# VH-VL binders against Methylated protein MJ0556: the designs that were tried, part 2

Target 1, 173 residues: Methylated protein MJ0556, of Methanocaldococcus jannaschii (q57976)
Amino acid sequence: SKFVKLHLVRTLNKYKELQKIRVKDVMISGDVIITTPEKTIKEIFDEMIKHNISGMPVVDDRGVMIGFITLREIRKYMTSHPYLNVGEVMLKNPPYTTADEDIITAFEKMIESNKKLDQLPVINTKYPEKILGKLEGIIFMEDIIKLLYENIIKELKTLVSFYNHNTEIKIKY

## First folded at step 5 (VH-VL; framework fv_ecleralimab)

Design m11 (from v5 with heavy chain K52R)
Fold by ESMFold2-Fast, scan of step 5:
Structure m11 (fold): chain C 173 residues (1-173), chain A 122 residues (1-122), chain B 107 residues (1-107)
Amino acid sequence: as target 1 above (173 residues)
Amino acid sequence: EVQLVESGGGLVKPGGSLRLSCAASGFTFSDAYMHWVRQAPGKGLEWVGHIRSKTEGGTTDYAAPVKGRFTISRDDSKNTLYLQMNSLKTEDTAVYYCTRGYWSEYGDFDYWGQGTLVTVSS
Amino acid sequence: SYELTQPLSVSVALGQTARITCSGDNIGDKYVHWYQQKPGQAPVLVIYQDSERPSGIPERFSGSNSGNTATLTISRAQAGDEADYYCQAWDSSTDVVFGGGTKLTVL
């Protein structure tokens, strides 16, 4: 039908618009909770619990991200070695994204990560194959999911509703 | 504070060998990417080679003029970097600096030693 | 092979702005670092990653990098800025390149 064709075209166009959305349009760039390699995992564990966060970028004195620390990694050592330094426990080569990367690629990095990250640090770097770069922000999976719901799922629900309504009317009559 | 102190420089004949050492302190040496950079008298800076941190495999790379003749190594238990120079040529005459790479590849050399002079002459 | 070109010398009057260029093909796609070397001394990092200043380096030192040219800018030049300046970049993960150096003379 004309209705179905119109909404399929709309869904395709919304997907194309999503492909143009960059990480910088969605990321949190201010007030990112970070830590440094010399802090203890006990100190950082307490901070993560207090602020209800599951991970934080580890930066050096230049603001360059040198790793990423998660509750998952901390929990492995907290009972036996609570005074280990963050630098000894952190993921040294974590997944990351850049401001100009599209949000679909960023989302795929999170989903395909063997480290089960709910967020990606955003790095300003000229070498996408290397982490070397200043921490610019953080992008959360939840924010990307909300955009997917608004642009794709909502439109698909409209199409499904149309199909179901037409089917019910035919059976009723 | 970060310190790098080179030693082992001196006069050597063409074809000879010499070993330079660089004693590091004030940082976690085992995590550092270390470089050797040289400067011929009255000339500019020339990269010699580097050695990656242990976690990145401890691998080495060398500038073309020294490839096959020079070997870079490290002893993380002693916080010491080495440069073994073999088959020395007169054009190897230079002040040799050990330097700390800030990060992995593409980073700057944030700390430099005082340098040690190597003179290759008959 | 990849080459970085700097002018041999630059002169600046006290209190004026000096600009030292470093030219290389598509150098704007690479990080450029700058070093200051005074006679008889080891080089000192003054700018890293194009435009960042290490702790202890005054704000009158700044850098930029775009296209085929990176520039070190020294504002309000002082007598103590007289030195040789070297730009440096990586051609690849296994090759480091330095510029030929620029002698800055403060008049």
Scores: ipSAE 0.547, ipTM 0.794, lowest interface PAE 1.6, mean pLDDT 89

Design m12 (from v5 with heavy chain K52E)
Fold by ESMFold2-Fast, scan of step 5:
Structure m12 (fold): chain C 173 residues (1-173), chain A 122 residues (1-122), chain B 107 residues (1-107)
Amino acid sequence: as target 1 above (173 residues)
Amino acid sequence: EVQLVESGGGLVKPGGSLRLSCAASGFTFSDAYMHWVRQAPGKGLEWVGHIESKTEGGTTDYAAPVKGRFTISRDDSKNTLYLQMNSLKTEDTAVYYCTRGYWSEYGDFDYWGQGTLVTVSS
Amino acid sequence: SYELTQPLSVSVALGQTARITCSGDNIGDKYVHWYQQKPGQAPVLVIYQDSERPSGIPERFSGSNSGNTATLTISRAQAGDEADYYCQAWDSSTDVVFGGGTKLTVL
């Protein structure tokens, strides 16, 4: 069918275009909400509630990301030890991405993470295997999912719906 | 408030052994990448070797001139770094600095001790 | 094995700009750190990761790193800047490597 062929070609072309989108094209780079290791988890819990966020990059006095703190990690200690420092609770070796990495690889890093992250910090580094660079942004899984849905999943759902409708008609007639 | 204090330097004959210590304070030593750097009298800085944090595997690496003769170790319960020097040569004569590496082998040396002099002479 | 080359000495007039170079193959792909050492003292970090300045280091100190050359720039040179300066990088063949050092003389 010409309709099926058209949608397959469009879906493939949109996937190829998605593979070219870089993290820097999607990330939040201005006013990234961050914290430092000496703050208390009580302080940053209040900050997260205020800004409706579930995670923060933890940076040192150099602006280098040294960890990542999430509401999930905070919740484990908040009731019993609200004055623990962020540095004691944070994920010390969080997954991260770089500005020039493609969004599909970034998305895969989030999915494969056993920490159930819904965002990745973006760092500028010459040694991508080590966290040794300035924090330059944050990329949210939600923003990547929206791109996947609008460009790929929506097209595929249309194609599958058309195929199923035609298949049912063939079986009945 | 970060301090690194070396000790154990002295005069030793060629072929002898010496153990240097570096007492660390003012930071979480167990998380730190630690290095030894030396400087022969009137000469430049030369990297000796490093040790990772125990959590990251405690892996050690050494510069070619000292590999097989020197051993770096750490005691996180005492916040102390060690350099065991065996089969010493006159070329090992230098001020030995204990230094904290910033987060990895790619990082800078943000804090240095005052150094301890090792003289290898007959 | 990987080597970093620095000039043995650089002279600068009081109040003028000194530039100390550190040359290495594709050094621009590596982080370069700079240290200041005064006679009888331990080295002090003055620039890290090519161009970043530690707290307490004057704004007169700056760094750059591209291609085959990293540069430490000291503007408005002062008598107290007189020292030996060392660059440092990492390479898989040598691990940590230092330049030979540059003696800065403030005239």
Scores: ipSAE 0.472, ipTM 0.778, lowest interface PAE 2.1, mean pLDDT 89

Design m13 (from v5 with heavy chain K54E)
Fold by ESMFold2-Fast, scan of step 5:
Structure m13 (fold): chain C 173 residues (1-173), chain A 122 residues (1-122), chain B 107 residues (1-107)
Amino acid sequence: as target 1 above (173 residues)
Amino acid sequence: EVQLVESGGGLVKPGGSLRLSCAASGFTFSDAYMHWVRQAPGKGLEWVGHIKSETEGGTTDYAAPVKGRFTISRDDSKNTLYLQMNSLKTEDTAVYYCTRGYWSEYGDFDYWGQGTLVTVSS
Amino acid sequence: SYELTQPLSVSVALGQTARITCSGDNIGDKYVHWYQQKPGQAPVLVIYQDSERPSGIPERFSGSNSGNTATLTISRAQAGDEADYYCQAWDSSTDVVFGGGTKLTVL
């Protein structure tokens, strides 16, 4: 019981510490793979395959994100109209996050999004309902999952292992 | 080079109608948020209304003083913006500017035409 | 309805710093853009999104926006800076709103 209580407290403390981790602590801010509305979907399809990514921010010449494009949108038109411009196909109102948002909220945005993104663009905006803002980075679901696994799932596995061992002892005795 | 050229201004009597045009070049007009802004002689700038890109549904919004009297439309095949002004009042006397909004209603007006004068007088 | 208030006029001595304010409730939560207009000419964008300069606008022009006041700052004022200056923002109740304009006189 002491063991279970100790690990439960540790798990709760780990979760609280995860809630303090900000998007800026996990995001990629340098060397973000981006595109512009004038590029063709053929060009960026080849780039996505090359870099093994499923989406990229669409930015203008001011560095402002004006949309987001994913393989899902591209695939619809790629065979028939490979020279359509990115601006014609992109998501105009994608979900996004900010540098100071916590990673749990960012993760929930990805999971709950009706656009089903595996990553979120990180922007600086004064209008939370709009994507008007400069691109600051990108955060990937895989990086958040890795943090959750390292900090919470390992602790939970320890508790489950302890429970199973104690259950076996009680049955045996 | 981005250019916006207004035309259609002139003298009209109260209650009359006038149609303004704005010919756009040097950018992908179909993607742009377009606005009309006016300025009465010796007065400040006043927003008239806007029209969103066709991909955003081509929806329009208007300032309260002109709502119900003015209509904004666009012809993306001709790269032209229009302002249909009906039931004109003396208070509508102004230089009317065609301007490109920076891809949203929250954005700046990065390019302006030279304006066209509309005078409503008896 | 949302309103932006500017002083009617501001005077600055040649080579000195001019500051033009734009006041509005919680304007710091909105993007503010600034336009310069000379007599007989169309307005020209000089600052966008609070503090950014368009290509061709000299570094003497800068902007800030916090709380209830946005400010356009023109350092080392020149005779050619004499003009009317307008601030602009967006609000859900009024859509686009402009300040009343400030006439800058370079003495």
Scores: ipSAE 0.302, ipTM 0.724, lowest interface PAE 3.9, mean pLDDT 87

Design m15 (from v5 with heavy chain T55Y)
Fold by ESMFold2-Fast, scan of step 5:
Structure m15 (fold): chain C 173 residues (1-173), chain A 122 residues (1-122), chain B 107 residues (1-107)
Amino acid sequence: as target 1 above (173 residues)
Amino acid sequence: EVQLVESGGGLVKPGGSLRLSCAASGFTFSDAYMHWVRQAPGKGLEWVGHIKSKYEGGTTDYAAPVKGRFTISRDDSKNTLYLQMNSLKTEDTAVYYCTRGYWSEYGDFDYWGQGTLVTVSS
Amino acid sequence: SYELTQPLSVSVALGQTARITCSGDNIGDKYVHWYQQKPGQAPVLVIYQDSERPSGIPERFSGSNSGNTATLTISRAQAGDEADYYCQAWDSSTDVVFGGGTKLTVL
């Protein structure tokens, strides 16, 4: 019990340390793959396949993000209207995060999103209720999941394995 | 290219009415937040009001001096913005500009029409 | 109500740097946009979101915004820069405020 209690406290402390990790520490800020509203969804579909990505920020001639285009939105039109413009298909008010937001909150935005995003655009804005801001980067759900696995899930898995092997008991609820 | 062309300005007597139009082209008008901004002769810029995009419900807000007298509307099928001015006062004399709000109500006024002069005098 | 204060006029010698200020309480927490207006013409956006330049605006134009003061800086001033300059910000989604304007004279 003493060892279990110590490891639970340690796991809680690791979770607190994860909450200190900011989006800017994990995001991709250089060479972000972006598109513009006048491109066709066929061009962007081909590019997504080439780069193995499911979404791209849509930026205007100012470099400001005006929307987000996903493979899920493209699929709705690709068979019938492959030459529709990105601007006509994109999400115009997508979920987003900021560089200084913690990765757990960013992860929750992705999981709870009705838009089913595998990533979030990173926007720095003075008006958090709007996406009006410079595109600073992109953060992928997979990169957050890897951090959660290594710091929380893997340690809990090891602890449970140790407890079951050495105490020879079954956990019953 | 983005273009905004105003029309409908002119001379009107106090208590009268006038309707301004703004023809928009070169962008998806229904997605845009549109504003009216005025400038009295030799004075600075003054916001009159706005109308939100179709996506955000097309609701309107007005500056205090014009509330209850002016109405902003849009016809997205014709790419046209309107300003209906009622109960005009001499203080309403100004050049009226049609402007596009950049992407939301917190954006800059990135494109301006040339303006149309409204003169309210007896 | 929220107010933005600009000097009425600023003079600069040809080739020198002009600075036009826009003062407001905690203006650094808001985006500030700057417009240039020449006589008989519509305003033209020259700086948006504190420090960004629209396409076609010369690199000589720059902006900053911190604390209670936003500043439009015009380096290597040219005769064609003579105009009225207005700062603008949003206090809320329904409260747009413009500065009173500054007349820039290039000597």
Scores: ipSAE 0.424, ipTM 0.737, lowest interface PAE 2.1, mean pLDDT 88

Design m16 (from v5 with heavy chain E56D)
Fold by ESMFold2-Fast, scan of step 5:
Structure m16 (fold): chain C 173 residues (1-173), chain A 122 residues (1-122), chain B 107 residues (1-107)
Amino acid sequence: as target 1 above (173 residues)
Amino acid sequence: EVQLVESGGGLVKPGGSLRLSCAASGFTFSDAYMHWVRQAPGKGLEWVGHIKSKTDGGTTDYAAPVKGRFTISRDDSKNTLYLQMNSLKTEDTAVYYCTRGYWSEYGDFDYWGQGTLVTVSS
Amino acid sequence: SYELTQPLSVSVALGQTARITCSGDNIGDKYVHWYQQKPGQAPVLVIYQDSERPSGIPERFSGSNSGNTATLTISRAQAGDEADYYCQAWDSSTDVVFGGGTKLTVL
């Protein structure tokens, strides 16, 4: 129907708009909570709880990200070995994104990750294939989901409701 | 304090073999990309090859002039890097430096050993 | 194959500024690292990732990298700065390139 076609066109247009949104437009920069490999997982656990975060970039003395530490891995060792160093528990070579990458690709990196990251570090690098360069920011899955919900899911819900209503009317008649 | 100490250099005849060693200390060796860089007497620096960190699979890459003749290996339990040199040629005469790559590919060579001289002559 | 070109030699008067260039096609798209080598010694990293200075290297050392030219700048040159200087970049993840080296003479 015309109504269904109109909503499909609107959904496609919103998806195309989302493809143009870059990580730099959504990411948090300057206020990124980071840690270093020498800190203990007890220190970092307390910090994560205080700031309501589930992960932190691990940076070395040059400010380059060398790993990513998650609340999941910390909790695994907290009771038995609270003084293990972050460097011993962190994810080495974690997934990451760059400021100019689109948010759909960034979101897919989070979903496809076996590490179930709630966020993705943003690296300023001349070599997009390598974590080498300054940590520029962090992008949260929640912020991407909000954009997807506002722009795509609401339109799809409208389309589904229309389809279900038409199906029910056909049965009643 | 990061230290790299090389050994094994000496005089070898063309066609001979020699193994160089590099003892590393002061850092987590298994996390490091390690390189060999050589310098012929009075000449510039030339990359020989590298071995990736244990986390990245410990794979090796070589410069064209040495590919098929040289083998780089590492023993993470002993914090030691090796360069096995086979079918040596006079043009392989150089000081061989062990160096640590900062983090991974595209990184700088932040620490260097003092070098060991390999002389290939008849 | 990718090539980095440096002048063979550069002279600088004591207390003046020396500039050593490293030329390569679109070198500004690559990270450039600089090494200092004094006679009978191993090279020492003096600048990494174009413009960053390692701990222990004086602020007199600085770097830049844009377009086709990277530059190592040594301000207030001292006698102890006399050395060979090498630029270095990666053309690919498996291809490391060094410049030919520049001998800096402090007059």
Scores: ipSAE 0.484, ipTM 0.766, lowest interface PAE 1.9, mean pLDDT 89

Design m17 (from v5 with heavy chain E56Y)
Fold by ESMFold2-Fast, scan of step 5:
Structure m17 (fold): chain C 173 residues (1-173), chain A 122 residues (1-122), chain B 107 residues (1-107)
Amino acid sequence: as target 1 above (173 residues)
Amino acid sequence: EVQLVESGGGLVKPGGSLRLSCAASGFTFSDAYMHWVRQAPGKGLEWVGHIKSKTYGGTTDYAAPVKGRFTISRDDSKNTLYLQMNSLKTEDTAVYYCTRGYWSEYGDFDYWGQGTLVTVSS
Amino acid sequence: SYELTQPLSVSVALGQTARITCSGDNIGDKYVHWYQQKPGQAPVLVIYQDSERPSGIPERFSGSNSGNTATLTISRAQAGDEADYYCQAWDSSTDVVFGGGTKLTVL
């Protein structure tokens, strides 16, 4: 029982530590694959297939993020209108995060999005309610999940293993 | 090439009215956030007000000194911005600039017209 | 009401570096834009979003913004840089504020 309590406290402490981890500690800031509003969805579709990615931030001529485009949205128009511009198809009010936001909140933004995003653009903005800011990176759901596994799930597995082992021993004797 | 050309300035008596126009070209005017900025002779720049694009609701906001006296409007079919000035005071004497705002809020004024002089005097 | 304070004038020798400051409470939490105005001409954007340079503006122009002070820096000053410089920020989504302006004199 004391062992279980100790591991629950440890798991809670690890969760609190995770809440202190910021997007900037996990995000990719170099080699972010982006697009611009004047490109065609056909061009972008081909690039997404080539690079095995499902989404791209859309930036203007100043490098400010103005939208986000996904394979899901492209596929809706690809067969009928392959030469539509990215700016016509993109999500104009995408979910986004900032470097100093915690990774749990960023993860929740991804899963709560009605667009089911596997990634979230990271912008540098002084106005959290506006997307007016330079694109500075991207954070992937996969990287957050790996971190959650390492810090929470592995500790919970240890607890479950201990519980099962001790339950078996008590039944035995 | 982006161009903004103001017109309608002139001499007006205190209490009078005047309407300024700004003809825009070289960009999609209907998507733009437009501002009026003025400069009294020998003084600094002072924001007058703005009007959002139709997409963002076409709403207007004004600086305290002009609120209730000035009205900003736009005609997207003619690529023209307007400033209706009523109940003019001598302190409204200034060169009035039409400017294009970058983005909706918090952006810079990336293009400016050459300005039109409004003189309010008896 | 939010106020931006600039020095009335700054002097710089040809080829030296000029620094024009713009002070405001927690101005580092706001985007600051800078405009150059020569006599009889309309203002020209020279720096946007604290440190970004528009196309056509020389690399000699740079900006910074942190804490209570934003700074426009003009390196290797030229006679043609002589002008009035204005900083500008948004206090809120409905209120735009300009600094009082700084006259740059190139000696």
Scores: ipSAE 0.562, ipTM 0.801, lowest interface PAE 1.7, mean pLDDT 89

Design m18 (from v5 with heavy chain E56W)
Fold by ESMFold2-Fast, scan of step 5:
Structure m18 (fold): chain C 173 residues (1-173), chain A 122 residues (1-122), chain B 107 residues (1-107)
Amino acid sequence: as target 1 above (173 residues)
Amino acid sequence: EVQLVESGGGLVKPGGSLRLSCAASGFTFSDAYMHWVRQAPGKGLEWVGHIKSKTWGGTTDYAAPVKGRFTISRDDSKNTLYLQMNSLKTEDTAVYYCTRGYWSEYGDFDYWGQGTLVTVSS
Amino acid sequence: SYELTQPLSVSVALGQTARITCSGDNIGDKYVHWYQQKPGQAPVLVIYQDSERPSGIPERFSGSNSGNTATLTISRAQAGDEADYYCQAWDSSTDVVFGGGTKLTVL
C-alpha cells in the first residue's frame, strides 16, 4: 500500500533526523539551578520545593560538576540530619552527558540509570568517560520524550490505526 | 588556607632508603588526589606518582623510572602523605614536592608544598 | 612515550605579548595545564584545562589548545612575569607528562 509505504518512509526519515539531534540542541544552558557542596540539605530541599525540581548539579568554585544531588537522597536524611552538607549526601559519580552527544544516547543513559533520574547534567570534557568538566547545561527526560512522541510515536499511532481498520472483515445480512 | 609541608629529605648513599612526609591542612585530605613531583637541580618538573582519594579507593600509580622502587601511601587520620624511596640512585637527586590534584584524573595540580631536597651521593 | 616540547627560552619587551608554546601529538585532544615557577619557589598554577584561570591570576594570562600545539599567552608583560613556565598534560589516567620548561625573560 502507498499509504503504508509513505508513512514507513516518513517514520524512518524522522528517526534518521532525530539521530542527528545533539544534546546541545535541546539542553537548557541558561539559569541552570545548581548547588555547592558546603550548603545544607535543608537549604537545598527548600530550594527544590520552591522551583519544583527533583535534582541539582553540585558544582565547585570553578563551575566544575563534582556530583549530583536528588530529592530522593535528601529525604533519607532530612528528618534526622537536616544540617548535613550537600557534599556528604550527593551522588559522587552521577551519569552525565556532553553537548555533542546524540539525544538517543543521552536518553538511554537516563533509562538505564539505577538512580531514576529525570535529567542529566551536561558537562564540557575532553574525556567522555570522566566527569572532569565544566557544567554547560542540563537536559530533561521530558524534552527528549516530547521529541520521540512527535517524530516516532505519533506517526506509528496513525499507521497502526490504518492497519487495524484495513484488516477487519464484516458480514451484513 | 591550604598548606602542604614536606619533610624527611636529606643526604643518602646510592642503594639507600628514605621516607618523605607531607603534612596537609586547610582542606578535607581524605577527598584529595595527592601527587609527588620532583625537580632535579637546574632541571624541569617530573611527575613521580599519585595516590587516589579515599573515595576512589586510594590506589596508586607511578612514573616508569620509579616503579618498583618507590611507594606512595597516605594516613587520612593524620592528614599526611608519604613517599617511601628504596634502592635510591644518583638520578633520584631532586627537590620533591607534594601537590594536591584537582579532583580526579586529567586535572591540574592546584596547590604545592615548599619541597624537600633529597641528595643521593657517596 | 608521550613528550611535550617547549622552547628553552622566550624574550618579551615590557608591555608586549609573550607566547609560549607546548607541542605534542594531538595535544588538542588533551587538557593542558600551565605552571609558573620563580627561582627558589614552588610552582604556581596559572592556567588549567587549556584556557581557565585560577582565582588571583590576572586576565593578561590566557591559554589555547588545538591540533598539535597548546599556547600560553601573557599580554602586557610585566617584570614580575619573569619565570620558568611548564605545560603539563596526562598521557593516560595513570601517567602525567610535563614539558621541559621555558624561561621567560622580560626585557
Scores: ipSAE 0.487, ipTM 0.773, lowest interface PAE 1.9, mean pLDDT 89

Design m19 (from v5 with heavy chain K52N K54D)
Fold by ESMFold2-Fast, scan of step 5:
Structure m19 (fold): chain C 173 residues (1-173), chain A 122 residues (1-122), chain B 107 residues (1-107)
Amino acid sequence: as target 1 above (173 residues)
Amino acid sequence: EVQLVESGGGLVKPGGSLRLSCAASGFTFSDAYMHWVRQAPGKGLEWVGHINSDTEGGTTDYAAPVKGRFTISRDDSKNTLYLQMNSLKTEDTAVYYCTRGYWSEYGDFDYWGQGTLVTVSS
Amino acid sequence: SYELTQPLSVSVALGQTARITCSGDNIGDKYVHWYQQKPGQAPVLVIYQDSERPSGIPERFSGSNSGNTATLTISRAQAGDEADYYCQAWDSSTDVVFGGGTKLTVL
């Protein structure tokens, strides 16, 4: 049907437009909540709970990301060793993205990660196999999901609604 | 704050051996990526080789002109880097600098020692 | 086999802008670092990762890197900027590579 064809074409076009959206268009670049390797896991645990975040980039004195600390990793040590330093607990080679990467690839990195990340650090690097880049921002899975819902799921709901009623292609019902 | 002090340079005959030392202070030496860089009199800088931190496996790499003749090692308990130079050639005459690398071979050399002169002549 | 090429010398008048180039095939795909060396002294890092300045290096020093050329720019040149300048990069065929060095003369 014309209706189905029109909405399938619209859905495909929406997906193609989503593939053009870059991490830099969605990421948070100002006031990124970060930490340093010298802080204790107790200090940053309290901060994560208060700000409702599950992870923080760990940066050195140059602003270069050297690791990523998650609430999941902190929880393993909080009861027994709350004064361990962030540098001792952090993920040393976390997944990351870059400003010019597309948001679908960034989303897939989060979903496929064994680290169960809710967000991905954004770094500037010319050696993508290694963490050797200045922290530029952070991108949250929640923000990508909102874009997927608005642009894809809503179009699919329209198609499903049409098939449930069939009233627009049948004069009787 | 950060200090790197080289020692052990001197005059040696072709075919001879020398061991250079670099005493480090003001940072956590065991975490550092360390390099040797040399400079022949009146010439430019030339990378000699590096050694990674022990936690990274302490792996070493060398520039082609010195591979097989020079060995880099470290003693983290003494905060000291070493360069063992064997089968020395006149072309090895240079000031040898101990440097701290930021992130292995990809990084810059953010701190340099003052250097120690090695002269290879008969 | 990879090499970085710098001019042997560059002259700049006091208060003017000096530009020192470092050329290499697709150098823009690599990080470039710059060092200043004054006579009788050890080299000092002045720019790292193409365009970043270490603490204590004046804002007059800046860097760029694209295509086949990286550039160290020294604005408002001072007599104390007279030195040899070296660029450095990494390549898989030749690990750490330095340029031949450029002698900057402030007239």
Scores: ipSAE 0.328, ipTM 0.716, lowest interface PAE 3.6, mean pLDDT 87

